# Miniprotein binders against q9sl92, part 27

Target 1, 330 residues: q9sl92
Amino acid sequence: AMESDASCSLVLCGKSSVETEVAKGLKNKNSLKLPDNTKVSLILESEAKNLVKDDDNSFNLSLFMNSIITHRFGRFLIWSPRLSSTHDVVSHNFSELPVGSVCVTDIQFKGRGRTKNVWESPKGCLMYSFTLEMEDGRVVPLIQYVVSLAVTEAVKDVCDKKGLPYIDVKIKWPNDLYVNGLKVGGILCTSTYRSKKFNVSVGVGLNVDNGQPTTCLNAVLKGMAPESNLLKREEILGAFFHKFEKFFDLFMDQGFKSLEELYYRTWLHSEQRVIVEDKVEDQVVQNVVTIQGLTSSGYLLAVGDDNQMYELHPDGNSFDFFKGLVRRKI
Key: E = the ipSAE of ESMFold2; O = the ipSAE of OpenDDE; V2 = 0.75 times the mean of E and O plus 0.25 times the DockQ between their complexes.

## First folded at step 12 (miniprotein)

Design z0 (at its last look DockQ between E and O 0.83; V2 from the best seeds 0.66)
Fold by OpenDDE base, look of step 13:
Structure z0 (fold): chain B 330 residues (1-330), chain A 118 residues (1-118)
Amino acid sequence: as target 1 above (330 residues)
Amino acid sequence: SPDQIRELADQLRELVDEFQRAVENGDMDRVRELFLEIFRLAWRILDLARELLREAWELGDPELEKAARELLRIAYELIDLAFDFLRAIRQGDLDRAQEILQDMRELADRLLELVQES
């Protein structure tokens, strides 16, 4: 079967004249590339009117761009109706894109999960990746927590603005988002070191209107408020960048400690008892510890029944993140 | 409860007065500390407002819903003002910083008005 070399269309959108000129420059140079050498077609928003079928389910570029009031994040948008990975678009083109550029897709068919698992996302999922720069490599691992927090607060902000009951999106450490015990989202951060900076690519997936494979935000809202307006992907993404810019500025100025209390209110792990495996003389010994928080490096901090503090590290071999934790005495 | 909102209003006024003193003294470390306290306070107001909204929806109480929505608005405005204040200070715009502190005092007054109407 000839895998039809389906050309990937990338629609380039700018919030202002500055980002619009960047979009024109990228189109004229045809500088954007995908890692799989897929043929890329660059289209300006002004030319895209014929590609946006009146399918009520396509990402509304105008709705999103009108919601953007940020200074650094989300001002340059790449949209595609179908992509292999939004994360590949921003990470492979990092040097060509303004810092804070976002790629969004309606359908992602080779999405990168945290595990080697391909995350396929159905229509109605919010899938995006964006870029940021960081100088201190020690705090780069903490950015995923800032992103997680910004997503949870963005969902609440959209509910509040729409006059809806808030959806209590919780964080499952390190990068998963849960509602009522069901996974509704996930975050992936990758970084490369270039020109004395960490180039960070942040990928987010959030189940907004897709009922499969678990649940979505709109399914929760239908149960709580049947006559209420449903959440739109554009609204959540706009609110996300507004929250994230504030949290990122605070994080860069005062460190993660400034957000730590809000993170602990939002996560699932306060006083959680977990089993950790220690290897002692080629025997696996199970110990119980109680989660207390995060270390300065972004690992789980836990206390043993011996009152000793431990840093919990992923063993890398377990699919269940909490079953594959190894304790290190601190 | 009305008493909780009153306590939050009093705490906001106290924090604004401490901010003013810290700005006047050029104590930037204290300004950063006080920002975190206002940030925490704003989220406490936000959490309370969200609790009251849930209660209003469960009870079918439209007056409680109205009060909770006003409390939400105050919390969001306070968060925005707190970040704008930090920006003004970083830019050396002390006049704008003082304006923002006055706007924060007005939010404390709006909290107290909400208690009186309840």
Scores: ipSAE 0.488, ipTM 0.781, lowest interface PAE 1.4, mean pLDDT 87
Fold by ESMFold2-Fast, scan of step 12:
Structure z0 (fold): chain B 330 residues (1-330), chain A 118 residues (1-118)
Amino acid sequence: as target 1 above (330 residues)
Amino acid sequence: SPDQIRELADQLRELVDEFQRAVENGDMDRVRELFLEIFRLAWRILDLARELLREAWELGDPELEKAARELLRIAYELIDLAFDFLRAIRQGDLDRAQEILQDMRELADRLLELVQES
């Protein structure tokens, strides 16, 4: 059996008096919970002096909040130095938090079994989750692509503002981020239907300044401009919300078609040939197809050499980009 | 190149004039189509700016870097203005929409000035 954590401190920070009042109310009621019955202590930013140090590598809450100029997203911040899942914090507490709230952690850990070691992520990875609401379930699966695009553009935006050459972050469908053939991040979107709306929780991990396991944005930057100032997680997150809010508004107003061209310029799959493997009566059948784009439902659209159309789903197929191989999951 | 920047400036002026006509005609479907064209143009300017900045770093060219940075500013301002325009139209604020179109024309002028700087 898995044992729960002893305790967890969540620091609450708001952009304006409106968000500050929400933070005070949450602390007064002690209303935030975690799914594993971990004891939660809520702390206002003004009271978190010993947790928010000016001269260590902890996420700088004030630097992030002072950069926010959004109207909805990122205006209410939840931070902890160590969490099992930022996604669980926002999804489990969806009804208690303002929509658009973001949770950030410096260290994410996995595992809690009696016979297993706890794994911890290296510090310097930008780990965050935030919430949004959507009414049309048909376009909910597309939100992960809007998020992916906003992350890639946020990285470029930060480089642009510093006068640095851009870092060419690419999208590996459906939800991974790559630079120079190495994974630098991933996205997880979940949703539940309540009160005629889809409650969507978005989780993002991005290797900004961590030395392992593969690479990070600052390692790429040092290769291109060794004397440059390093990219900061706070700057990237601020840029992300500024870009995401605009892309989300455009997506909601004009559909994914409005962002589709930019998405295809950013993904790794234009004109890619892949082998689709399927099992028919325990026989492996292989078909070669060419990736054309996305269907209206957000799945891969591919065409065979005989012009047969294929729709490939991430939940039902395993996709290996570098092997050019798709296998049906059983 | 200077010719490419001039072409982008000409395209922006043309799109702003078409925007003006669509607003005057109350053609909101056309306004939304033109927004997408301006949005795409802004991304073309942004892509050019990023490539020029990369080239400036490779060559160690401070004049090219200065031009690239100004082009970046123009692209970002155009993106902001385009979204502000959609908000003004949705709110029925036609006076604000007209101000934004004039600001877009001034960005086209700044693109042209960038080409004429020695």
Scores: ipSAE 0.710, ipTM 0.879, lowest interface PAE 1.1, mean pLDDT 84
Fold by ESMFold2, look of step 13:
Structure z0 (fold): chain B 330 residues (1-330), chain A 118 residues (1-118)
Amino acid sequence: as target 1 above (330 residues)
Amino acid sequence: SPDQIRELADQLRELVDEFQRAVENGDMDRVRELFLEIFRLAWRILDLARELLREAWELGDPELEKAARELLRIAYELIDLAFDFLRAIRQGDLDRAQEILQDMRELADRLLELVQES
């Protein structure tokens, strides 16, 4: 037994009776846990309505679930008003949760060593993580690009459906999302291998309506359409799962090549020239290369002026695309 | 842009006719290739619609906005039809596949109607 300041309430919500039965089972068994012995209380969505009012500007569970038309992804939701990591929730409990479950929080902490009420992500950020399975490890690294594409298209889809001018969210390879040169989001994928399957957990952060410290999608929209209705996190997340499920099915059926043209229209690096800096013996060698796209394995492909090819890996290099410099890591 | 919309409509009609022949001949490899061509065409229409809507907002032009919104609807319907077609083929539901191809042909007619109204 010990004294702990950490606590966590997880609200469970299902799209249909099937998911609701899963939620009841999880609560009855107290099956979910978090790292560092964080206390976990499981609450069914039906029970939470008595304690939470719509006036507190929390993530709207009903709005999200009403938007869901998917058959696999986003049908089981875990929500907490404050949480250290949505990624930990789905990854540590992968086997207990339906594949495709999503965890969302209003505020996510980055530093556990400091006070809980300081160093929090502000409300208005869409912070979520969800799960999937794959059997072919060779293409697992490509899933991050499918997710990135689905996020950018979800934002555009919501704008389109509201009759608003689109927000041109661009992908900065490998995992960042940008608007007008400013970062608005990022994607993290992790996986484990078990029983001939890759258990993949995907985390996404997207600045939808947070006032500070960075720009957000609604600030960009106000600049283009000052009197417009603003974007809601719930609508974007619903659109994300609709887009992702379709793109994921196509990816699994026909490979990433089926999505490449759409991906390259969305990314920042078309025809970008950069200097690749490498060390040969004790000498620094610089080569000017032009970014071509992605290799079949999902790494960055570039070509030099003399037509030699360069394959650049996310973990093997330090990238500064705004300065046009890539340094190989040792 | 009227010339662009006419070109896209002509491409869609040609692709749908090729789709119909590929299905009738049982050429499933060609059907899969044509799906990707339709998919890519639909996203080109969507990109055009998005640019036109942005332009309409910048200019304050309500007639351009109306045309852009109709083009958006056509693009989204075509994307949905493309995925529905792929699903129908995977399930072996050829009656549904034929219905979807006819719906795609009607979308090409709507694109040409926009050219007449612009």
Scores: ipSAE 0.728, ipTM 0.894, lowest interface PAE 1.1, mean pLDDT 83
ESMFold2 (binder alone), look of step 13: mean pLDDT 85; pTM 0.844

Design z1
Fold by ESMFold2-Fast, scan of step 12:
Structure z1 (fold): chain B 330 residues (1-330), chain A 118 residues (1-118)
Amino acid sequence: as target 1 above (330 residues)
Amino acid sequence: SPDQIRELADQLRELVDEFQRAVENGDMDRVRELFLEIFRLAWRILDLARELLRAAWELGDPELEKIARELLRIAYELIDLAFDFLRAIRQGDLDRAQEILQDMRELADRLLELVQES
C-alpha cells in the first residue's frame, strides 16, 4: 500500500478555441486523476506565469503549439515540469481528454512512497505520451512501428527545414531508436478495450539534448555540423505529429503494407543473419536464419537455409542485435 | 545526379498521367496503388535531396546546397499534394483533384528546370 499524498500541477494548452474550451471545462470539473492518491491541480496556460517558461531547459508550450498544423493529434497539450509518468496522465484520463491529446514533461522520475532511491531523467530529453483509438485489435501491435517511423522522419524533417545534414536515426526492433550504434530513444504502447474500441496510449522518450547515459541528437549534429543551430524538442514534437497523422491515416486506410518499405529501409535488421538457440533434451540447438521483415502480426519473420520460416516474438525470445543472437527465454 | 533527377521527373509525369486515367475510369483500387507509387517516388526524391545536402555540408558547396534545398521543397510538396489528392477523391471533389494533378505536373517541370540549372 502507498502512504504518499503526492501533488502535481498540470498546465493545459489548446491550439484553437475548441481545445481552449475543453481546457476550461476540465479545470472547472477538476476531474483529471493520477494513480497513488496524487492530488492534481489544473492550470490554464494563461495562468501559468509563475512556472519557468523562459528557462532554456523548459519545454516551450507556445513554440510547440504555434508549429502544429494537424487536424487531430497534438492539438491539446498537458505539461508539467516534473512527472512520474506522462503515460499515466493520458492513460488514466483517456475518457476525459480529446483523443490525440499529448502530455509532455521536462523531468520524469521513478520512486514513490517510502522509496529511499529516486531516479530522475536528465534534462533535455523529449518525453511525451499521446492517445489514439483503434477498432481492429489485430493491427494494434503494429502501431508502435508507425510511431517509430514517424519519430525517425520527424528528426530528419527538422534537419531538412533548417538546411542541416540529416541525422540517421534507425529503428532497433521492436521499439528502440539508435544513432551510430547508440540508443537515443524508446517507445512504449499500451492498450485497453472499452466501448468496442481499443484505447491506445503511446509513450516516447527521445534524447534530444541530454546525452547521458548514451548520446543525444544534438551531440550527433555537432559532430557533423559544429556551427549549426541545435535541434529543439518543440520542433521535433511538432514535426512528429505532422508525420504521424499522415502515416496513421495511411496505415488505417491501406494497412502497414503501405509503410513497410520505408520501415525496412529505416530499421537495423535488413538482411541480418541471426543465430537462434533453443534447448532440446538438455542440448543447445543453433539455427542460422536471415531476417526478412515482419509478419502480419508484427513479429520478426526470418528464413533458414532450408527455407523454413521462423516467427520471433519479443516476449518468447531474447534478441541481441549486436551479437546476432536470439535465445528462447523459457 | 542530373540523370537521376531527369528519371524521377519522367516517372512523376507517367504516374500523374496514370492517376488521371484511373480517376476517369473510376478505378479506386488503381488510384490507391498509384498513390503508393507516388508516395515511394516522393521518398526517393527526399532521399536524394538529403544525400546531396549532406554532401554540400561535407564539401562546403553552397551551389549544391541550393539544389538540395529545392529538391527537399519539391519532395515535401509532392507528399502534401498526394495526401490532398486522396482527400479530394474521397470527398468527390473532382475539380480539386484535377488542380492537384496539374500541381504535380508543375513539380515534374520544376525537377527538369533544376537539371538545367546545374
Scores: ipSAE 0.715, ipTM 0.882, lowest interface PAE 1.1, mean pLDDT 84

## First folded at step 14 (miniprotein)

Design w1 (at its last look DockQ between E and O 0.71; V2 from the best seeds 0.00; counts 0 for: SAP 71.7 > 70)
Fold by ESMFold2, look of step 14:
Structure w1 (fold): chain B 330 residues (1-330), chain A 118 residues (1-118)
Amino acid sequence: as target 1 above (330 residues)
Amino acid sequence: SPDQIRELADQLRELVDEFQRAVENGDMDRVRELFLEIFYLAYRILDLARELLREAWELGDPELEKAARELLRIAYELIDLAFDFLRAIRQGDLDRAQEILQDMRELADRLEELVRES
């Protein structure tokens, strides 16, 4: 396909006058770009009446921004009704955007000829990416676990605020979110190192009000509380940043250990027994192990019945926790 | 149960007293430890409230829902106060830190009021 003349409109929204002036500067310089040849048009929120007046379930910029009381994260918003990747927007424009900026889209799709592993999302899915900085590369891989925990707690926080029964979103290591055995979301973290800092971009997809490919949070809520008010993407995103900023402060001050108890009661793998299958000298070797937690580097720690320790890596293994089987990726 | 809520209130008061002593001693490591104890105490309150709220919805019990919502408010206020306290200490704002400790004691009183009203 000829994507060299495709166009994309990005609406810029700031929480305060400081962020609004940043948005004006970006528009005047037309500073934002995408990896492909997509032309980018920058629109200030004040100019976006054609987009923000749509009531076909588009993301409500003012509802989200009015909810934000954070000091760092979520204070600068980039929105488009359709994007190829919210992650590309924040990662390729990291140095031009305030750290903590978030990009949201209503629909994410892949363009022909791009990488094959891009999450496509329909309307109703909360699809966003945001940025942060870290200095210690040893703990950068752990940020995805802080993010996943914050997502699960944000969903509960919104239910609590509405007086609704909680939805028990569970973490499937390393980066998937599940409810009742069905996937409802996932997290993607990427980083680059520059000027003695790690530039970290975090992408999140969460099935809030979309019925496919599996289920969504509102479908689960209807089953538990049929007459309840439904969850809105804007509320969950606001709650996410409020919770994440607190968890991030704890993580940076006291390490992942400070969040570990909360994380392990939220993940699917406590005391899970699995068969680890590997090839040694052209023979398949199977060992039964019990999942213990995470290593200090963020890999999966398991112990065999003979007390031998196993460190399982997401890149080198195929994980089927529902069948209780772990294999080397092919 | 009422016994669980009463225990949580007693633990909160004890932790607040230990916060006060740790600040007076300048023991920042102890302040961090106590922060985590209060943080997880707040999550114990939150867990109890969430279970009660689910039960209230399953039974259609509006009085149980009212109690659960008060517990939710107390838990969220306690979490916010804990983070505000840590911020105040790092900024050297002792007056604000003392106000926050008093607010935490008032949350313990609200927990006990909830038990007496049941």
Scores: ipSAE 0.765, ipTM 0.907, lowest interface PAE 1.0, mean pLDDT 84
Fold by OpenDDE base, look of step 14:
Structure w1 (fold): chain B 330 residues (1-330), chain A 118 residues (1-118)
Amino acid sequence: as target 1 above (330 residues)
Amino acid sequence: SPDQIRELADQLRELVDEFQRAVENGDMDRVRELFLEIFYLAYRILDLARELLREAWELGDPELEKAARELLRIAYELIDLAFDFLRAIRQGDLDRAQEILQDMRELADRLEELVRES
């Protein structure tokens, strides 16, 4: 039985004539590739109207594209009903896509996590990846915090605009998103250095409408809002790019310090006591430190009971970033 | 409380006047500092609005809800104006920057109107 090589369909959408001409050019050249040599079919939005079944669960391209008022981010959209990884689409095609291009999928079946862990995302998750460029390699690690903050603020903005109760999405350092102590999302940033710039690919996963595996944003709204007024993935993604463009501009102009206060209001780690392991004479000694913030390099800043300041480094062996922390005196 | 909204209105006016002076003096470092003060002032308005919305829902008070929604609108408009101001300054469009400062003063007036209706 020939396993039918499931061709991946990519629908190309442009906000303006400029991005639409890019979409036509990409289609005509058939230039978009996946890393696993999966056969890609490129379809323009104008041609896709017959392919998008009126399945109420598909990402609404028109709703999203009509919400986009940004100058640099989210103006070129790639959508697929099913994709291995949105991150692979944008990272492998970085040079062919406009900067700020976004790839969205309804179902991601080989999503990239921080580790070799494959993240599967069912319907109801907002799964997207987008591109940006940075020049200063020292601040590239901080972009994940700007993204995390923009996601949390985007959810709040959508709630406020819809007249919904506030959903308090919190940041678990370094890149997880939590509601009521449960993980609802995560962020992955990867970068490559090319042509004197850092080509950054940002992947975001946010559980909006699927109650599995933990919870979703709309589960918090159950009983408080009618189903017709629940959060939509398109609304959150639109609000995200609007917030992110602002926060990115501020970050590039004034540094992450300008956003630290807002970040510390949004994270879970204010005055958190954590156990840090030190190696003293081949013995593991556990010390307790109190988290105070972030260092300029984006590590956890903590104070010891000795009033010494420490930078906390992950040992790289623990899946839990709060386990296996090593302290370094600053 | 009405007093907290009045204090926020007064702080906004003071910051706008300082922006005006910083622009006139060409003090771009001060402009950047004042931007952060306006930005975080808008977030203080947002926090207050969200607290009032929660209270309005708990009490079933539609007038308090209306006031809280107006505060949200003011805060979001203030954030948009603050970023538009920075864009105008970066572009050297001082006329647009002055228009935005006037729009921010109008937001302070809207805060005071909200206190009088409360």
Scores: ipSAE 0.801, ipTM 0.920, lowest interface PAE 0.7, mean pLDDT 89
ESMFold2 (binder alone), look of step 14: mean pLDDT 85; pTM 0.854

Design w2 (at its last look DockQ between E and O 0.78; V2 from the best seeds 0.78)
Fold by OpenDDE base, look of step 14:
Structure w2 (fold): chain B 330 residues (1-330), chain A 118 residues (1-118)
Amino acid sequence: as target 1 above (330 residues)
Amino acid sequence: SPDQIRELADQLRELVDEFQRAVENGDMDRVRELFLEIFYLAYRILDLARELLREAWEKGDPELEKEARELLRIAYELIDLAFDFLRAIRQGDLDRAQEILQDMRELADRLEELVQES
C-alpha cells in the first residue's frame, strides 16, 4: 500500500488587513510550495476554526497574534500542526512572503540541523523559522548571535512578566542554548544572495514543555510555579519578536559591538580555557588558549599563554566546535 | 540596597541631561553613545531587580518582592523609552524626543520614591 503522502496543511494568519490580503492572495494563487513537492493545502485563519481541534497542545494563533506589536517581524504567520521543516517553508517561499514572516509548527519531523542531522521535535518544542533581509554580507554571520541573544532575553522577559523565577538560558557558541548545562535549543541561519540583498532564513528550536531528550524550560520551573502559569510557546515567540526587532535595529545602526557586553553576560565562554590543535611540521601540537570574546568577523577571540591574540576557527571535522579549533594569529 | 537604587536614579538623571544637551547640539554620535549608556543602565536595574526577587523568595519577604517588581517595570519601561527615543531622533521628531526624555526623568523620580519607601 503506497502510504498516501499526507497533504501538509498551512494556516495563514495576518496581524492586519495588509497581511490578511497577502494571505488571501497566496491561497488564491496556491503559490506556496515545499522543496520535496509535498502537496500543500493553504487555509486562512478564518477558515481554520474547524481544524484547530480544542487540543490544548496546539499553537494558539490568537494568543500569539494578539501579542504582536512589532512593525516588521512576526506579523505574517504560517502555522502547521505537522511539518517537515519550518526552515524549508520560509526559505523556499522567501520571495512570496513578506519580509519578517514566521513559520511555526507543533511537530517537526525533518528539521534541519547544522551538521546534516535531522532534528525531530516532539510536541512541546517551539519550532519556528522567519525571514529577514540584510545588505552588508560581512555582518550576516553575526545575525545568529543577535537571534540567540533575543531568545535568551525573551525567556527572561516572559518569566519577569509572569512573576516566575528567572530562567538563566545561556549561549553556547556558536548557536546552542543551554540551561543548567543541558541543551534546550539551537539556531540555524542560512542566506542566499538575491536582488542585491542577503535573504536570511533563521530557524530556532527551543524546548519549552517537553522533558525529552535532555530538559525543557518548564522542567526548571517545576515545583516553583503552578501549572497554569508555566511558559507558553506563544508567549516566548511574541517576546522574541519584540526583543529581536529592537536588537536587530540596534545591530544595524551601531553594529554588533553595541550588543557584545550583553552577549558576553549571556554566553558560557567567559575566560574559558580551550585546547587548540596546531600542525607544526606534520606533528599535532596542543596549545591552551583563554577565550576573551568574539572577533569582528564572529569567530572566537582568545589569548595564548604567550599573550598573543588568536582567532579560533572550526576545522569542520568535529561536531564539537571546541574540539576542532584551529588558531590563527591576528 | 537603597543606596544602589539612589545611585541608579542619579545616573539616569545625569544621562538624560546629557541626552538633552546632545540633542540640542545636534551631536548624533554622542546621542548614540548615551543610548548605550542608558540601555546598559536599564540592564543594571534589571540585574538588581532579579537579585532582589531571588532574595525576596528565599526570605519570603513580600515587601521586597513588591520593590523588585517595581524595579523590573522601571527597567523595561526605560528600555522601551530608549528605543523610542532613537526612533524619534531617526525620524527627525525632536518634539517626541523631548517628551521621551521627560518620561525618562519620571522614571528616575520613581526610582527615588522606592528609596524613600524602603
Scores: ipSAE 0.803, ipTM 0.920, lowest interface PAE 0.7, mean pLDDT 89
Fold by ESMFold2, look of step 14:
Structure w2 (fold): chain B 330 residues (1-330), chain A 118 residues (1-118)
Amino acid sequence: as target 1 above (330 residues)
Amino acid sequence: SPDQIRELADQLRELVDEFQRAVENGDMDRVRELFLEIFYLAYRILDLARELLREAWEKGDPELEKEARELLRIAYELIDLAFDFLRAIRQGDLDRAQEILQDMRELADRLEELVQES
């Protein structure tokens, strides 16, 4: 494509002829937009020869699509070598895209006109966002935990398939992923209510082959199995959708309770003792509590030494696992 | 470990028998409970396989690696069969559901063969 830094190019790829026809329709009508009104150029995968170079670091569209065996999720893909936000692409175009569509980029950065401070994620990071619909608003907040679990299990599944020892990615409530005490990823869920349904957009960042900002999965793998083949972003994303689709079906049929045992095996907080600080006028009051799990609404459930129950919120608390401190916000 | 694999095989056979009885009785609450028991049984097999694979890598033991890989295959196949079974029941395809239950019994046989050959 001749679209340099002057516009944004989005490559559209479908798993089957149904999704390919959707891609053609979107391109013909130029139906996709970005929030900043950046000019968008839509390119079919069959037309994307200039963007698909002999560069092993670019996301491999065919490798990913060959791995997809799902019925709903990951069957329609939007890719760009650089984007300001994969989440914006799927959330602002929710109605135009098949539900379950995924947007992937090699590099995510803040746009040039947004701030003077700009940073970029390296190519080795798996940066993606996808969509789903739900009808019951009471369980929408729990979807982020289903996604977190699916990410950790997908990493294990890829290691299993390669005959490698698993990487023990842990979940730090609510949305962070850790390995060996270092953050390796994060999940963002947003939703809107429209036409009696919740339109849910899920964004995921996972440090697969980028040694910065902290560590990555391939660095951990090399330390465990030095002569092993490295993990590829495409394999992890395919495994994610395979696992997520099963977990999502179970979640929708039997609730998060059906997944809780598996979730608590992977999370960092089982029986963790933390100090909850409150400000009472001119003094700080500290209470020691033990984390028990999640409430039915998806907040942290803890019990104090006095056997009183505490509910901790991501919106109302500052949570620092490594200091053992949870501070109530205002 | 051989005793664990034998116990998992026995549990799988019992759960499959209970699954068949629950379907015949039309007890869908019981079917959902049994699905979860099989689902978590499959994850217990998977957990065991993953620990054996780590041990095989630490020891450089190719025979242990081969055993761990077979357990991985059995666990993943069992997970897929469990979800396929629920799909078959929801679609009213009872012939397919019966085939899946037999496939699950054959997975239990494969678990037993792994213990006997070791």
Scores: ipSAE 0.767, ipTM 0.907, lowest interface PAE 1.0, mean pLDDT 83
ESMFold2 (binder alone), look of step 14: mean pLDDT 85; pTM 0.847

